# Designs tried in a protein design chat: VH-VL binders against Protein disulfide-isomerase A5 (PDIA5). Part 3

Target 1, 129 residues: Protein disulfide-isomerase A5 (PDIA5), of Homo sapiens (Human) (q14554r378to506)
Amino acid sequence: WMQNPEAPPPPEPTWEEQQTSVLHLVGDNFRETLKKKKHTLVMFYAPWCPHCKKVIPHFTATADAFKDDRKIACAAVDCVKDKNQDLCQQEAVKGYPTFHYYHYGKFAEKYDSDRTELGFTNYIRALRE

## First folded at step 5 (VH-VL)

Design s10 (from g09 with heavy chain T55Y; framework fv_cilgavimab)
Fold by ESMFold2-Fast, scan of step 5:
Structure s10 (fold): chain C 129 residues (1-129), chain A 121 residues (1-121), chain B 112 residues (1-112)
Amino acid sequence: as target 1 above (129 residues)
Amino acid sequence: EVQLVESGGGLVKPGGSLRLSCAASGFTFSDAWMSWVRQAPGKGLEWVGRIKSEYDGGTTDYAAPVKGRFTISRDDSKNTLYLQMNSLKTEDTAVYYCTTDTYEIYGFDYWGQGTLVTVSS
Amino acid sequence: DIVMTQSPDSLAVSLGERATINCKSSQSVLYSSNNKNYLAWYQQKPGQPPKLLMYWASTRESGVPDRFSGSGSGAEFTLTISSLQAEDVAIYYCQQYYSTPTFGGGTKVEIK
């Protein structure tokens, strides 16, 4: 067995440190922020998770595609941070990454389709009316 | 509500085989990592093994005492976890619990009621 | 494998008094990169499956009363029940998940 269960973070800038349109949320601003957006797709993740790392470019590209739409947000929550553990537990996150869709801050459904930019963008476009 | 229901336990002779099932409901089974934990009569808890979600590669890990003899699998279309036990030994006698594992953040957060496996001659 | 040792094996505490359970790991379960201890605590009542009480050494699981608290870091951990109630009679287990999961031997808590 490994000396620790986590891969160390890469020395590159963290996702949160990158200049992207992804809205990085924490427990104390999650609810109030989501209420301000008609549609929010939230990615719950762990930075050390290899599968999360594979999705990050796709999710970031999706966020950037909708950056000019004031009614849409793509948000992320780092479930490994101490301040976010209660939030991720409250949202019933059972694995990483997990994707939830919220309508004006209310949980509507879990996103279980393709974890690609195309999959995410098609899903969000279908919500628009 | 989250429910885990184990089945398949019973009496088997040493060297025999047995397959346990765990029916899951109330959460998105396909996203969850699942573990088996056992408890011998009057003894403490012992982790048996786990299986990761299909998205995380569907890989399995086993405790040393069962490695090579036990196999964990899952059927996401049926929300069911399995434990195939081969070459059973008397020291495998225990109540077997299935449990959710939220990728080592929350620990084992949901547990079934367990199913008893007795290995004796 | 990391060996988990609990002490005492059993303890009897009067209602309303403090109960203290100790757990020692054979090596540190603190991951320096995230400063988290990969340690959980469980409560098991007769005829029931274990219930998760605590994770990351000191974070209470949802619904767990605030009289339960976890402390410690590295290789030495403590679960404290500040004011023992009748429903707290159970066996308590510590568990590490820094490597292949292993459990302590358990501590039986009884009313004296």
Scores: ipSAE 0.000, ipTM 0.512, lowest interface PAE 19.2, mean pLDDT 86

Design s11 (from g09 with heavy chain D101E; framework fv_cilgavimab)
Fold by ESMFold2-Fast, scan of step 5:
Structure s11 (fold): chain C 129 residues (1-129), chain A 121 residues (1-121), chain B 112 residues (1-112)
Amino acid sequence: as target 1 above (129 residues)
Amino acid sequence: EVQLVESGGGLVKPGGSLRLSCAASGFTFSDAWMSWVRQAPGKGLEWVGRIKSETDGGTTDYAAPVKGRFTISRDDSKNTLYLQMNSLKTEDTAVYYCTTETYEIYGFDYWGQGTLVTVSS
Amino acid sequence: DIVMTQSPDSLAVSLGERATINCKSSQSVLYSSNNKNYLAWYQQKPGQPPKLLMYWASTRESGVPDRFSGSGSGAEFTLTISSLQAEDVAIYYCQQYYSTPTFGGGTKVEIK
């Protein structure tokens, strides 16, 4: 037998490793990227967080729904990465997940509604242009 | 003056591979979303796939018929778009167009002249 | 995927007369937040690449003659050529960009 059925399962791809419409941002490119988008909903998260893991499929589906609108983005920041710690502190991230809406890179408000595809999609569609 | 010039087309056998290139000039290539669109002889237009600008995540999307077989990439330092075509099928026979979506215009605002790919035995 | 259906497949119109091409999407391509229809029209002449004629369903691309007009909203769209010229003989395609891009099957416009 060439296979061991008791072997551990293969590692799951990280969210960043998955090819999705979510923009994965880091401290170095956060400000510059957001300034070029009229509307960005940002999810600040930690990969170990159970609440974050539940939201990821919903947020990803939302990003896919708006992927063909160049003025709209759904972005994510991994606050556990060393290079993102300063960014997450500057953005006043006190827990995970935290959702912020930015208008041309300017912080407009915190998103505190339903953490579902429907909730996120309705929120983005309600933004006036 | 905006120009897109495709190259790399030719005759290839089923199961073979081919790499297409598109050389861009006259606009800020690094800011543009780039797509490949194909047209089988005497048939309509079919979107193949796209690659977004690095600012928009640099992600790729593919039409269902080519997903897993074709790979789109870009080299912003050379203003060049690529299409790597693997496991080619006779139904992939088409003229392949390089096209761009600039940030200001929605839709495919610039097109190359196309390069013919023929897959036959 | 959003499926785009054009009608008719071919259309013969006399010089100077009106040509009308229809395009239907399998779901709405109107984005309610900005009230824009994510719909474009292209013209393709034999041996040439497609040329963008219209975007946002009714916004004419620079250099496109005013005899070309787009109308419609949601899932049903029309491209109209008010007075057909000889140089307008071509195949016309609608395309949605609300989701992953898809094209209609094309409408061939001919004279006579």
Scores: ipSAE 0.000, ipTM 0.544, lowest interface PAE 14.3, mean pLDDT 87

Design s12 (from g09 with heavy chain D101G; framework fv_cilgavimab)
Fold by ESMFold2-Fast, scan of step 5:
Structure s12 (fold): chain C 129 residues (1-129), chain A 121 residues (1-121), chain B 112 residues (1-112)
Amino acid sequence: as target 1 above (129 residues)
Amino acid sequence: EVQLVESGGGLVKPGGSLRLSCAASGFTFSDAWMSWVRQAPGKGLEWVGRIKSETDGGTTDYAAPVKGRFTISRDDSKNTLYLQMNSLKTEDTAVYYCTTGTYEIYGFDYWGQGTLVTVSS
Amino acid sequence: DIVMTQSPDSLAVSLGERATINCKSSQSVLYSSNNKNYLAWYQQKPGQPPKLLMYWASTRESGVPDRFSGSGSGAEFTLTISSLQAEDVAIYYCQQYYSTPTFGGGTKVEIK
């Protein structure tokens, strides 16, 4: 047998395990990382959340579009990890996904527009003007 | 914490020159756009000019009253912003603040304490 | 240049009463691409540098009490202090950052 029929299929790679331009942040490095970037759009999420799953490809595509811009970052925080719960409460995350824009680590505003690559990209481009 | 500390202010005669410095700490100075804002005694705030980060071209812009007389520069290795003031006039008398922030997005997030420049005979 | 006009020049308000400051821009500071008003408010107390209170017309800076609120869109804006406290005595400035920055003339708020 070339394949074990009793073995479960390998788990799908998590967003963090995918090779993307999204910066996956945790409580320990959140503040220091954001201070080093002029503009950061942060997605606070839960891996099990259906709305988050729908947005992840769009947010990833946005991060990849800006990967060569050293002043711009698209970052994500997994709020269901135990070590991130304090951070997500401190940032007033009440649901998933939640999107915040930070300027040199300073909270500027919530992003409440379209959760699409086009929406995110237009928002970020406007920040640089 | 973010700190901006201005220095170099003082008394200067009309037609004279003076250079102000602003020492920055607590943020990535090399990435920041920096501005000078002044305030004449008992008057309101007036933007003087700005300098972009080197990665954004390092270009400068000036308010009409100071254009051609004032020059803004930066030394990223020293985290220091400069304002070279030439051909000073009595109307240039003001407290000069260095400040940082993207004028595209916020107002000015951080301000120094200011340094007084008095142009008088 | 975009000209910023504030009114009134000064006002005296009793402790606990509402203070309202108006700011008008000579052209719209609303950016259609992100639907944001590029308008900030500053508080300046005697002997101190200005302090950012409000940006995007209505977003409070961290640490600013909730009695401060900003409203308006396009070319007409208001800063409201719902219940004036003694510590709020200051000069307040509006500022646009839609183009090269310009400030309003300031409004002095004093206790009546």
Scores: ipSAE 0.000, ipTM 0.492, lowest interface PAE 21.0, mean pLDDT 85

Design s16 (from g09 with heavy chain Y103W; framework fv_cilgavimab)
Fold by ESMFold2-Fast, scan of step 5:
Structure s16 (fold): chain C 129 residues (1-129), chain A 121 residues (1-121), chain B 112 residues (1-112)
Amino acid sequence: as target 1 above (129 residues)
Amino acid sequence: EVQLVESGGGLVKPGGSLRLSCAASGFTFSDAWMSWVRQAPGKGLEWVGRIKSETDGGTTDYAAPVKGRFTISRDDSKNTLYLQMNSLKTEDTAVYYCTTDTWEIYGFDYWGQGTLVTVSS
Amino acid sequence: DIVMTQSPDSLAVSLGERATINCKSSQSVLYSSNNKNYLAWYQQKPGQPPKLLMYWASTRESGVPDRFSGSGSGAEFTLTISSLQAEDVAIYYCQQYYSTPTFGGGTKVEIK
């Protein structure tokens, strides 16, 4: 309205709406999907989290770098969505972003190193024997 | 993980000045929009003002009651938010909270514990 | 500025019963281009800072129990606690961010 001088800008496209190699998962398909991949690095996030926003371009670049490797996936779970809340609680996500590595769908370890494309890429390369 | 710690509150006389600080950690401060929100004793919440990230223009916005008297600034090298309060009035007596803003949801997701400012003669 | 009005000022309900808080804005906070209501709800306990409960009028913040639900659109909104628990005793605030942020006056929820 013309009488409202501070109308908000339209929201940016969500991460899920961007066409990338990141595999966006929900509670219903999380476990079945991860079992199909030897190595999956999962980012649990909230869209409102400033720290998550900074990591998203790095994590996306990492996913795109491994897009042609059938044994590797980079996946993301939006913990704010109602349908994902049970999943994020089951996976013991206590803050955002949280990164977990899964081997054939089984939780192996938490990733707590550098949240950069280089850091993620080096970690994934080390998993490939 | 995310922490916001306010400091600088205290007792000042009407017409005086005071500078509040908010030390941020656990997130990339330089990318975040930051706000100050206050609460008078036993009263509700009142937004004071906001500062955008440098990437988004670094501009400030203020609530009408404080415009022209308060100035919000930030030092990204120190991960610190500031509120410069001039020409203080008794009506400015409140607990002052620093908060993070998110352009995606337009809500205040992280809050500090607050710092008390008392303006009295 | 958009004025936010909450009702009631205070509400006493028994444990396990439903609590309903209303919030009215002086203008619509629905942005037609994205079909989103720019409205949030906060919970504040004594001696603590406010905690974000809900955004986009009805989207729960992570970690918020599903007994909390938001509804409404445009200029009239409701926060519902379907089965009040002892830990829910607090003051609840609505907030619009369609323009310069403004808060409702708050609703104190206490046990009967």
Scores: ipSAE 0.000, ipTM 0.497, lowest interface PAE 20.6, mean pLDDT 86

Design s19 (from g09 with heavy chain E104G; framework fv_cilgavimab)
Fold by ESMFold2-Fast, scan of step 5:
Structure s19 (fold): chain C 129 residues (1-129), chain A 121 residues (1-121), chain B 112 residues (1-112)
Amino acid sequence: as target 1 above (129 residues)
Amino acid sequence: EVQLVESGGGLVKPGGSLRLSCAASGFTFSDAWMSWVRQAPGKGLEWVGRIKSETDGGTTDYAAPVKGRFTISRDDSKNTLYLQMNSLKTEDTAVYYCTTDTYGIYGFDYWGQGTLVTVSS
Amino acid sequence: DIVMTQSPDSLAVSLGERATINCKSSQSVLYSSNNKNYLAWYQQKPGQPPKLLMYWASTRESGVPDRFSGSGSGAEFTLTISSLQAEDVAIYYCQQYYSTPTFGGGTKVEIK
């Protein structure tokens, strides 16, 4: 009941700080992680990007839907982090969000369909079959 | 880190047999399609054969020069690929590489260091 | 079998200059269903195994520097190194996987 009205509100948790099934990858583990998964859909993003913020709950829900499937992963890379800038350049990321599908760690195609849980889920289900 | 380590190479007389092994680590071996590629001394690359994952039928395919003489197999419990070579000829002399052959559509992405097979009298 | 022919057999290029390697297949390796050319490029240094550089003719393997680029479609392909570095001295092979895999004869790249 007693609140300090002059204390700043606590910062919102970052996507990486949320308890989700999304695999948050960095330049030094990206290649290694993707090679262990048959299908990985990767979201390259910037935390400040409004379009990214809108998609994050949809992408997170998709990751959670496939959490028990050992062949499927939904991963994210924060392209604003210094240590990820080389990775995002190597993967030809020109804007945010960018979605790439990797098959056993191989870039197979860019995902350009609906940025919704339904869109992502339908895409991944088609790959799995 | 993906690693492929070949072993079993050596000197053998024409008509002899050898079995090569390839120990794999750093990826889910049981899901992977695997190939053998060879390279005669000072020459180019030649595909030998492939084995698909058990999920994709576990089938094998061979290049014409080795068909009927060579057999590819795998032991997923040991993460190991094998090449059984029978009725060896001098023209089989080469460094033999094991490679990942991701679904047959991305080229040969990872390679071992190779093992030398010399067929000579 | 599809026959792969590379040219030239050897190429000497100064550091920082452009290197161009050509590859021809005896028939088209373009898969009409997905519009992908089933062609790969490899780099092999002395005493080392080949390293995949490029698949689907123009898609760079992860970790391969952007100075390497692939072009072409159907039966004629090119690998370009835009600014040759000392570490690029190697033999380069093209390979088709449209049918039973076959490799070109290789092109040796050396520094002038």
Scores: ipSAE 0.189, ipTM 0.765, lowest interface PAE 5.3, mean pLDDT 91

Design s20 (from g09 with heavy chain I105F; framework fv_cilgavimab)
Fold by ESMFold2-Fast, scan of step 5:
Structure s20 (fold): chain C 129 residues (1-129), chain A 121 residues (1-121), chain B 112 residues (1-112)
Amino acid sequence: as target 1 above (129 residues)
Amino acid sequence: EVQLVESGGGLVKPGGSLRLSCAASGFTFSDAWMSWVRQAPGKGLEWVGRIKSETDGGTTDYAAPVKGRFTISRDDSKNTLYLQMNSLKTEDTAVYYCTTDTYEFYGFDYWGQGTLVTVSS
Amino acid sequence: DIVMTQSPDSLAVSLGERATINCKSSQSVLYSSNNKNYLAWYQQKPGQPPKLLMYWASTRESGVPDRFSGSGSGAEFTLTISSLQAEDVAIYYCQQYYSTPTFGGGTKVEIK
């Protein structure tokens, strides 16, 4: 029952700690996870990046919109983590956020359009299938 | 590492039959559309046919020259693609390649080394 | 079937010089709903299977050098090698996947 009125406010939950439909991937499971989904849009990010912070709610909403579609995933990779730095270099991530579309684990293209839920959702729904 | 390994090629007489196999590894075979593409000696590429993933209906499509004679099938439990060739003609002489068919996205992204089928009397 | 026509049939280019290959489809391979051209390019070296170089007309396959670029839209497409290297000697094929897959006749690229 300890409390300290002088203590700073508790840190906000990290994106990975939030219970969302976003698949948080690391170097160890990146390839195997992507191979299981026909379509995966991946956000490579850094937690400190202001542009990343603004996109996170939109990307999360997109992931939640497709949560019941077995063939679609929205995934994220934290490129600041030591264990992910090799992965982010191999995927040619040069800035944050970077968005890549993968088809059954194969890199298809970089997503450079609107960083809103509507933009991401329209992109995914426009994939011919 | 993605690998496709064809087998079953050989010499066969006109009117004969032959079954080709393609062993797949390094990707989730059950999710992939698969195609056969052939190349006659010294000639260009010709698509033979495809089979869709079970999730996409498991249906097959064939090029006109082979329709009714060739049958494509898959065994997802063995990660293996098959091409059953019946009523073979001299014109069917070619190297047969197994390919991943990403129809509607990339074309044919992975190819095997091929297996030679020679139809002659 | 969509007919694919490549030109030229063969091309001799000096090392370090630009090589340009053209591909025409008998109808548009642009899908209006996603604004993608369903056109791929392949490289085939003697005794080897074809290798995917380019898809959606202009997107390089992973590991393909920057000197390879694709351009065009609808029914007319170009593959450019900006500075030919010795390892680029091969036959190049375009292929549409808008409908039943069809290939161009191929363009043989040789060192001059």
Scores: ipSAE 0.000, ipTM 0.556, lowest interface PAE 14.5, mean pLDDT 88

Design s21 (from g09 with heavy chain I105L; framework fv_cilgavimab)
Fold by ESMFold2-Fast, scan of step 5:
Structure s21 (fold): chain C 129 residues (1-129), chain A 121 residues (1-121), chain B 112 residues (1-112)
Amino acid sequence: as target 1 above (129 residues)
Amino acid sequence: EVQLVESGGGLVKPGGSLRLSCAASGFTFSDAWMSWVRQAPGKGLEWVGRIKSETDGGTTDYAAPVKGRFTISRDDSKNTLYLQMNSLKTEDTAVYYCTTDTYELYGFDYWGQGTLVTVSS
Amino acid sequence: DIVMTQSPDSLAVSLGERATINCKSSQSVLYSSNNKNYLAWYQQKPGQPPKLLMYWASTRESGVPDRFSGSGSGAEFTLTISSLQAEDVAIYYCQQYYSTPTFGGGTKVEIK
C-alpha cells in the first residue's frame, strides 16, 4: 500500500550489478584472475545470508580503498550460483561468509578476524610488510 | 596461461660473458619477484639469484658462487628478466631456468623450459 | 646458508607401494609469526623443468594428486607417495625459502 500502484519500485541491484571495485569472480575465471594479483582477499558468500549482507558494505569500502593499488584485489564469489558450486566446494567453503587470502593465486590462509572495513584494511596493509 | 621463455644460451669460452633473457607472459610481471635457478648436467638444482619487484625496492640477491660476476636486472615495460654473466667458469655450465619467486609464502611456482649455457675451451 | 640434506639418494619402489623421502635442514625453517614451515617439494621428470608439488611443507599445489603428502615441522620433513604410479618416476627435491633459497641434493625414485 505504500507503493505507487502505477509504478512499483525497481528491484534492488545485486552486489554484482553495483558499480564497485570488488572483482566478482566465477569458476571459469577465478584461478587465472587471482594469479595476476600479488594479494587477493576473497569473500565467498550467499546473497540471502544475513551475515553476508552486513559485511558487503564493509568489504566494498575496503575494495574501493585499494582500487589504485595494482598489487591488491578484493574479490567475491557467489556460492549459490550453479556455475560456482564446484569452485566453492574445491575451496572448502563450509559457511557464509568465508574469507580466504590468496598470494599470486595460491591459497595462503583463512581470514577470521573482524568483518569490518577497518579489520580488512589493517589485514591487507600488514600483507605489504 | 603463465609462460616463461628463456633465450641467449650457448657456447662460451672461460672468462667470457653472456646475457640471458626471460620473456614473461600471462601474469602481472611488474608485481612479481623473479629468480634464476641453474642445473649442471646430471646434477641438482642451485639457486643463482633474485630480483624483487620495483614496489618492493627492486633489490637483488645472489648466491655466493656468482656474487660479483653475475647481475640480474628487469625491464617491466618489456616483461623481460635478464641475467648478465661475466667472468664465466667451466663450473657455470648448466641449464638456466627463469622462475617466479614467491619465497615469502611458498617456493618457485612457475618455471621456464630453461636455456643451456656451456662454458668450454 | 641453510644446508638441506635429503635421504636416500635413490629409491626403488614397486608400483602401488609407498615411497618415503626425507629432508633435513641445518636449522629450523618454521616462521613463528605465521606458524608456517618455509619448505617446498619439487618433482623433476627427465628433460623437463622442476614442477612445484608442495609448499609450506604440507600444502599440495593445485592439480597434484592426493597420493602425494608432506609432513614434518621445524627442521625434519618427509614427502610420501602413498601408492607409486608409473608417472611418478622422477627426481624429487626439497627446498627451503626461510632465508637465501637452498635445495636438497635430490632423491631419484625408480620402479623396482
Scores: ipSAE 0.000, ipTM 0.536, lowest interface PAE 16.6, mean pLDDT 87

Design s22 (from g09 with heavy chain I105W; framework fv_cilgavimab)
Fold by ESMFold2-Fast, scan of step 5:
Formats: sequence, C-alpha cells, structure tokens
Structure s22 (fold): chain C 129 residues (1-129), chain A 121 residues (1-121), chain B 112 residues (1-112)
Amino acid sequence: as target 1 above (129 residues)
Amino acid sequence: EVQLVESGGGLVKPGGSLRLSCAASGFTFSDAWMSWVRQAPGKGLEWVGRIKSETDGGTTDYAAPVKGRFTISRDDSKNTLYLQMNSLKTEDTAVYYCTTDTYEWYGFDYWGQGTLVTVSS
Amino acid sequence: DIVMTQSPDSLAVSLGERATINCKSSQSVLYSSNNKNYLAWYQQKPGQPPKLLMYWASTRESGVPDRFSGSGSGAEFTLTISSLQAEDVAIYYCQQYYSTPTFGGGTKVEIK
C-alpha cells in the first residue's frame, strides 16, 4: 500500500506558499523590506476577493518577469490577516485589490491602470527611465 | 531606521581643504543617489552636488559655485559618502548636510544632522 | 538654472488660522511624459535639518499631518497650512528637482 485513500486531501497552497518571485510582506517587515528596493509595486489583497483572485496570476507573472532585476520587486500584503490590519489601514487601503508604487520604501503613487501582466510590466519598465 | 551622520567639519583658513564624511545606515546605500546640501548661517538652502549609484553610472554633478573645487565620492563597502573640499572660500562657510537624492522622484527625502564648516582667518 | 522665488519672506498667523506660502519657478517644472510637477516642500525648525513635507507638488510625505496641503502646477505653487499649530513655527522652503536642484529663499512662519 503506497498511499492511504482515507487521508484528507492536502490543503490548496495559499499564494504565500506558492514558489514565485512575489515578496509576501507582513506588518513587521513591510517598511524595512521596501527600503531595500529602488522600485516596489505592492498589491494589497484579500484571499477571498474574486477581483484579487483574477489578478494574482497576472501579478505573479509580472514578478517572475523581473526576478533577475535587483532594483525591482513585486510585493503583496494580505489585509485579512490580523497582523496586517494596522498596516493596511495606515497605507489607506480602501478596497481590494489596491496597488501602490513605492520608491525606496516611500509611497509615490497608486497604480490604477490595467490589472494585467502587460499593464504591470509596461508600468514597471517606465519606472527605469 | 534610515540614518545619515556627517563628520569632518571644522575651522579652516581661506585656500585650505577639508574632507567631509557621511555614514549611512538603514537602506541599501549602494543603490541610492546621494547629495550634499549646504546652508550658510542664517541663510537658505543650496544644493552642492550629487553622486549617482554605480548601476546608474556612478557619475557626479556639481553646482556652479563649487565646480572644479569640490569632489564627491562614495565607498559602498563602508556605506560612506565623501565631500572633498579644496580651495575653500569664506563663501563656503555653512552647515553641510548629507541627503538621499531620489532625483526624479521626491527631492531630498532623508537628511543628516549636518556638520559645520567655517572658512575664516 | 531654474530660479525659485518664494513669497512672502515672513508670515505671522494666529493659532488655528490658515497660512499660505507661494512659490514660483522661472520655468515650468511639469514633466509632460508622466504629468508630474517636480516640486518639493521642506520644513526647517531652528537647529534641525530640513524635513521633507511634500513631493510631486501635492503628495504628503508619510507622517505629515493632513493640515498641510500643496497645490499648483507648472510654474506656480502653494503650500497651505489649514489650521496653524504651535509646532508648525518654522521656515518653509520650496525646491525644484526638474533640473539641477534649486531652492526658494524660504518663508518664516511665526505665531501672531
């Protein structure tokens, strides 16, 4: 017998548990981590949100496209976690998903363009001028 | 926390030289553009010059009054910025601030406490 | 180089009243490609280094109270303190970073 058919199925991996180039941040490491990167695009999300679920593959593909660029990061914050609620309030997150661009850890602007890999990559490429 | 600590200021006679240092911590110094800004006693702010990160070319730029006399350099292994000041004039008397220069984005977002340079006989 | 002119040189305002500081640049500091004004505001208290208050003409630096607001575009800018508090007594500077950085002459804000 190689496996037990009565065993419960393994839980679906959360976005944080997936092996991607997205930097998953929490309140205690958010500001320190962002200061180390010249350009960070941050996605504030809720795991239950349908709009967030649709964007996650696009945002992940964007992060993976820039994985070899030391100055660029795509980061995500789960605003439903108790430990992150103060952070999401401080960053003025009013809905999900919300995208903010930070330059060396400082809030520069809200990203409100297309929530697609193409939209995100074009935005990030423009930051490198 | 981001910290910038200047040192090396003091009294010098006209025509003399001084080297200022700025010790940086709390951010990735090697990726940052750095500037010097000065303030004469009781006067306003004046940008002195900047040095870009090595990945952005490592080049320097200077304000007209100091061009040819001052040299900005950096040592990324020590997280330290330098200002070599030669042929000092009484008009160079000022508090010299080290600051992060994000250039195209924010202006000068972090500042040190400053170090006083007095050029007088 | 771009010349920055601030007015007034000095301003006395009663606690709780509005303070308005003006800044003019000798040429536009609006970058058409990203539609941003390369204009910052700083606060300097006696014996302290300048502190960044505002960038992109109207974006508040983190931790800066919402009574501080920036407005204007192109070559004419304003910093407004909607309800002056005792801790706001300082010299305020505008600065352009569109080209070689230049500062305005400063505006001293005092309590009347």
Scores: ipSAE 0.000, ipTM 0.530, lowest interface PAE 17.3, mean pLDDT 87

Design s23 (from g09 with heavy chain I105Y; framework fv_cilgavimab)
Fold by ESMFold2-Fast, scan of step 5:
Structure s23 (fold): chain C 129 residues (1-129), chain A 121 residues (1-121), chain B 112 residues (1-112)
Amino acid sequence: as target 1 above (129 residues)
Amino acid sequence: EVQLVESGGGLVKPGGSLRLSCAASGFTFSDAWMSWVRQAPGKGLEWVGRIKSETDGGTTDYAAPVKGRFTISRDDSKNTLYLQMNSLKTEDTAVYYCTTDTYEYYGFDYWGQGTLVTVSS
Amino acid sequence: DIVMTQSPDSLAVSLGERATINCKSSQSVLYSSNNKNYLAWYQQKPGQPPKLLMYWASTRESGVPDRFSGSGSGAEFTLTISSLQAEDVAIYYCQQYYSTPTFGGGTKVEIK
């Protein structure tokens, strides 16, 4: 090829490395962060999962839509990271992606509706007082 | 650290009954789907049945060989899964494993060490 | 019920060599709505419970070494160990979860 074929392509930025309004949480800061927000929708995911990859743009767009609302957060947890395995098991994450709604840090329910920006946005709008 | 510990196995005569327990820790048991899988000595794996979380309806499903004889239940307040085995047959002799079952169908991601059930005259 | 057939029943492979295990289902386990094969692979060592290695035919469970790979679609699947290590001596099972779960008969992998 015209470019050096032996040079590896530059790695694509991970979701965590992208400049978005999604709060990327780990086991050490999960509980503390959720307590500070009235409403948090959390996406538990694995970077390799194709279903997760399809949802990421929709979930990111949802987070960006609510970025100026101090009562609302959209957060993500990478369940493949060693430091997050205990957290994902404690939260009973049995598949990826899994979506949980938390009210001031307390688990309230699973989100099982459409995995689209419209679906997430409508759900969050219904929660806001 | 996810831990599943089976108990209640032992020797029972054909036609008898036995109740197995699986004590779960290290995860939120109440929201997990749980299964029983057995393995006859020197043989392969055979799925026995499952129970969904109460949030997902709490329904049970069974493999044909055990349907009508075995009942799976759970006590979320005790983080414990049960297998009630009635009308036991010699072909039910096996190590019984407690497993977690993902509702996205990842397969069985966590397993206990198993408990041996021997059905013999 | 879907019947799972594994071949061979046993396989002897030298350390560092490739091991290939085949699994056939009596009907397709490919779900058209999400284009996923509902097939998993397990490793069982003597005296231990089975350990999940692979799901959706080709997705490695967390912590499973890269030398394990799954391939295939529909009704024919393969588990490959690219460079057999001593710790890989075990019985391997395929399992479908497209319907009521069923397992293959197992393939024993041992050192030649």
Scores: ipSAE 0.000, ipTM 0.512, lowest interface PAE 19.2, mean pLDDT 86

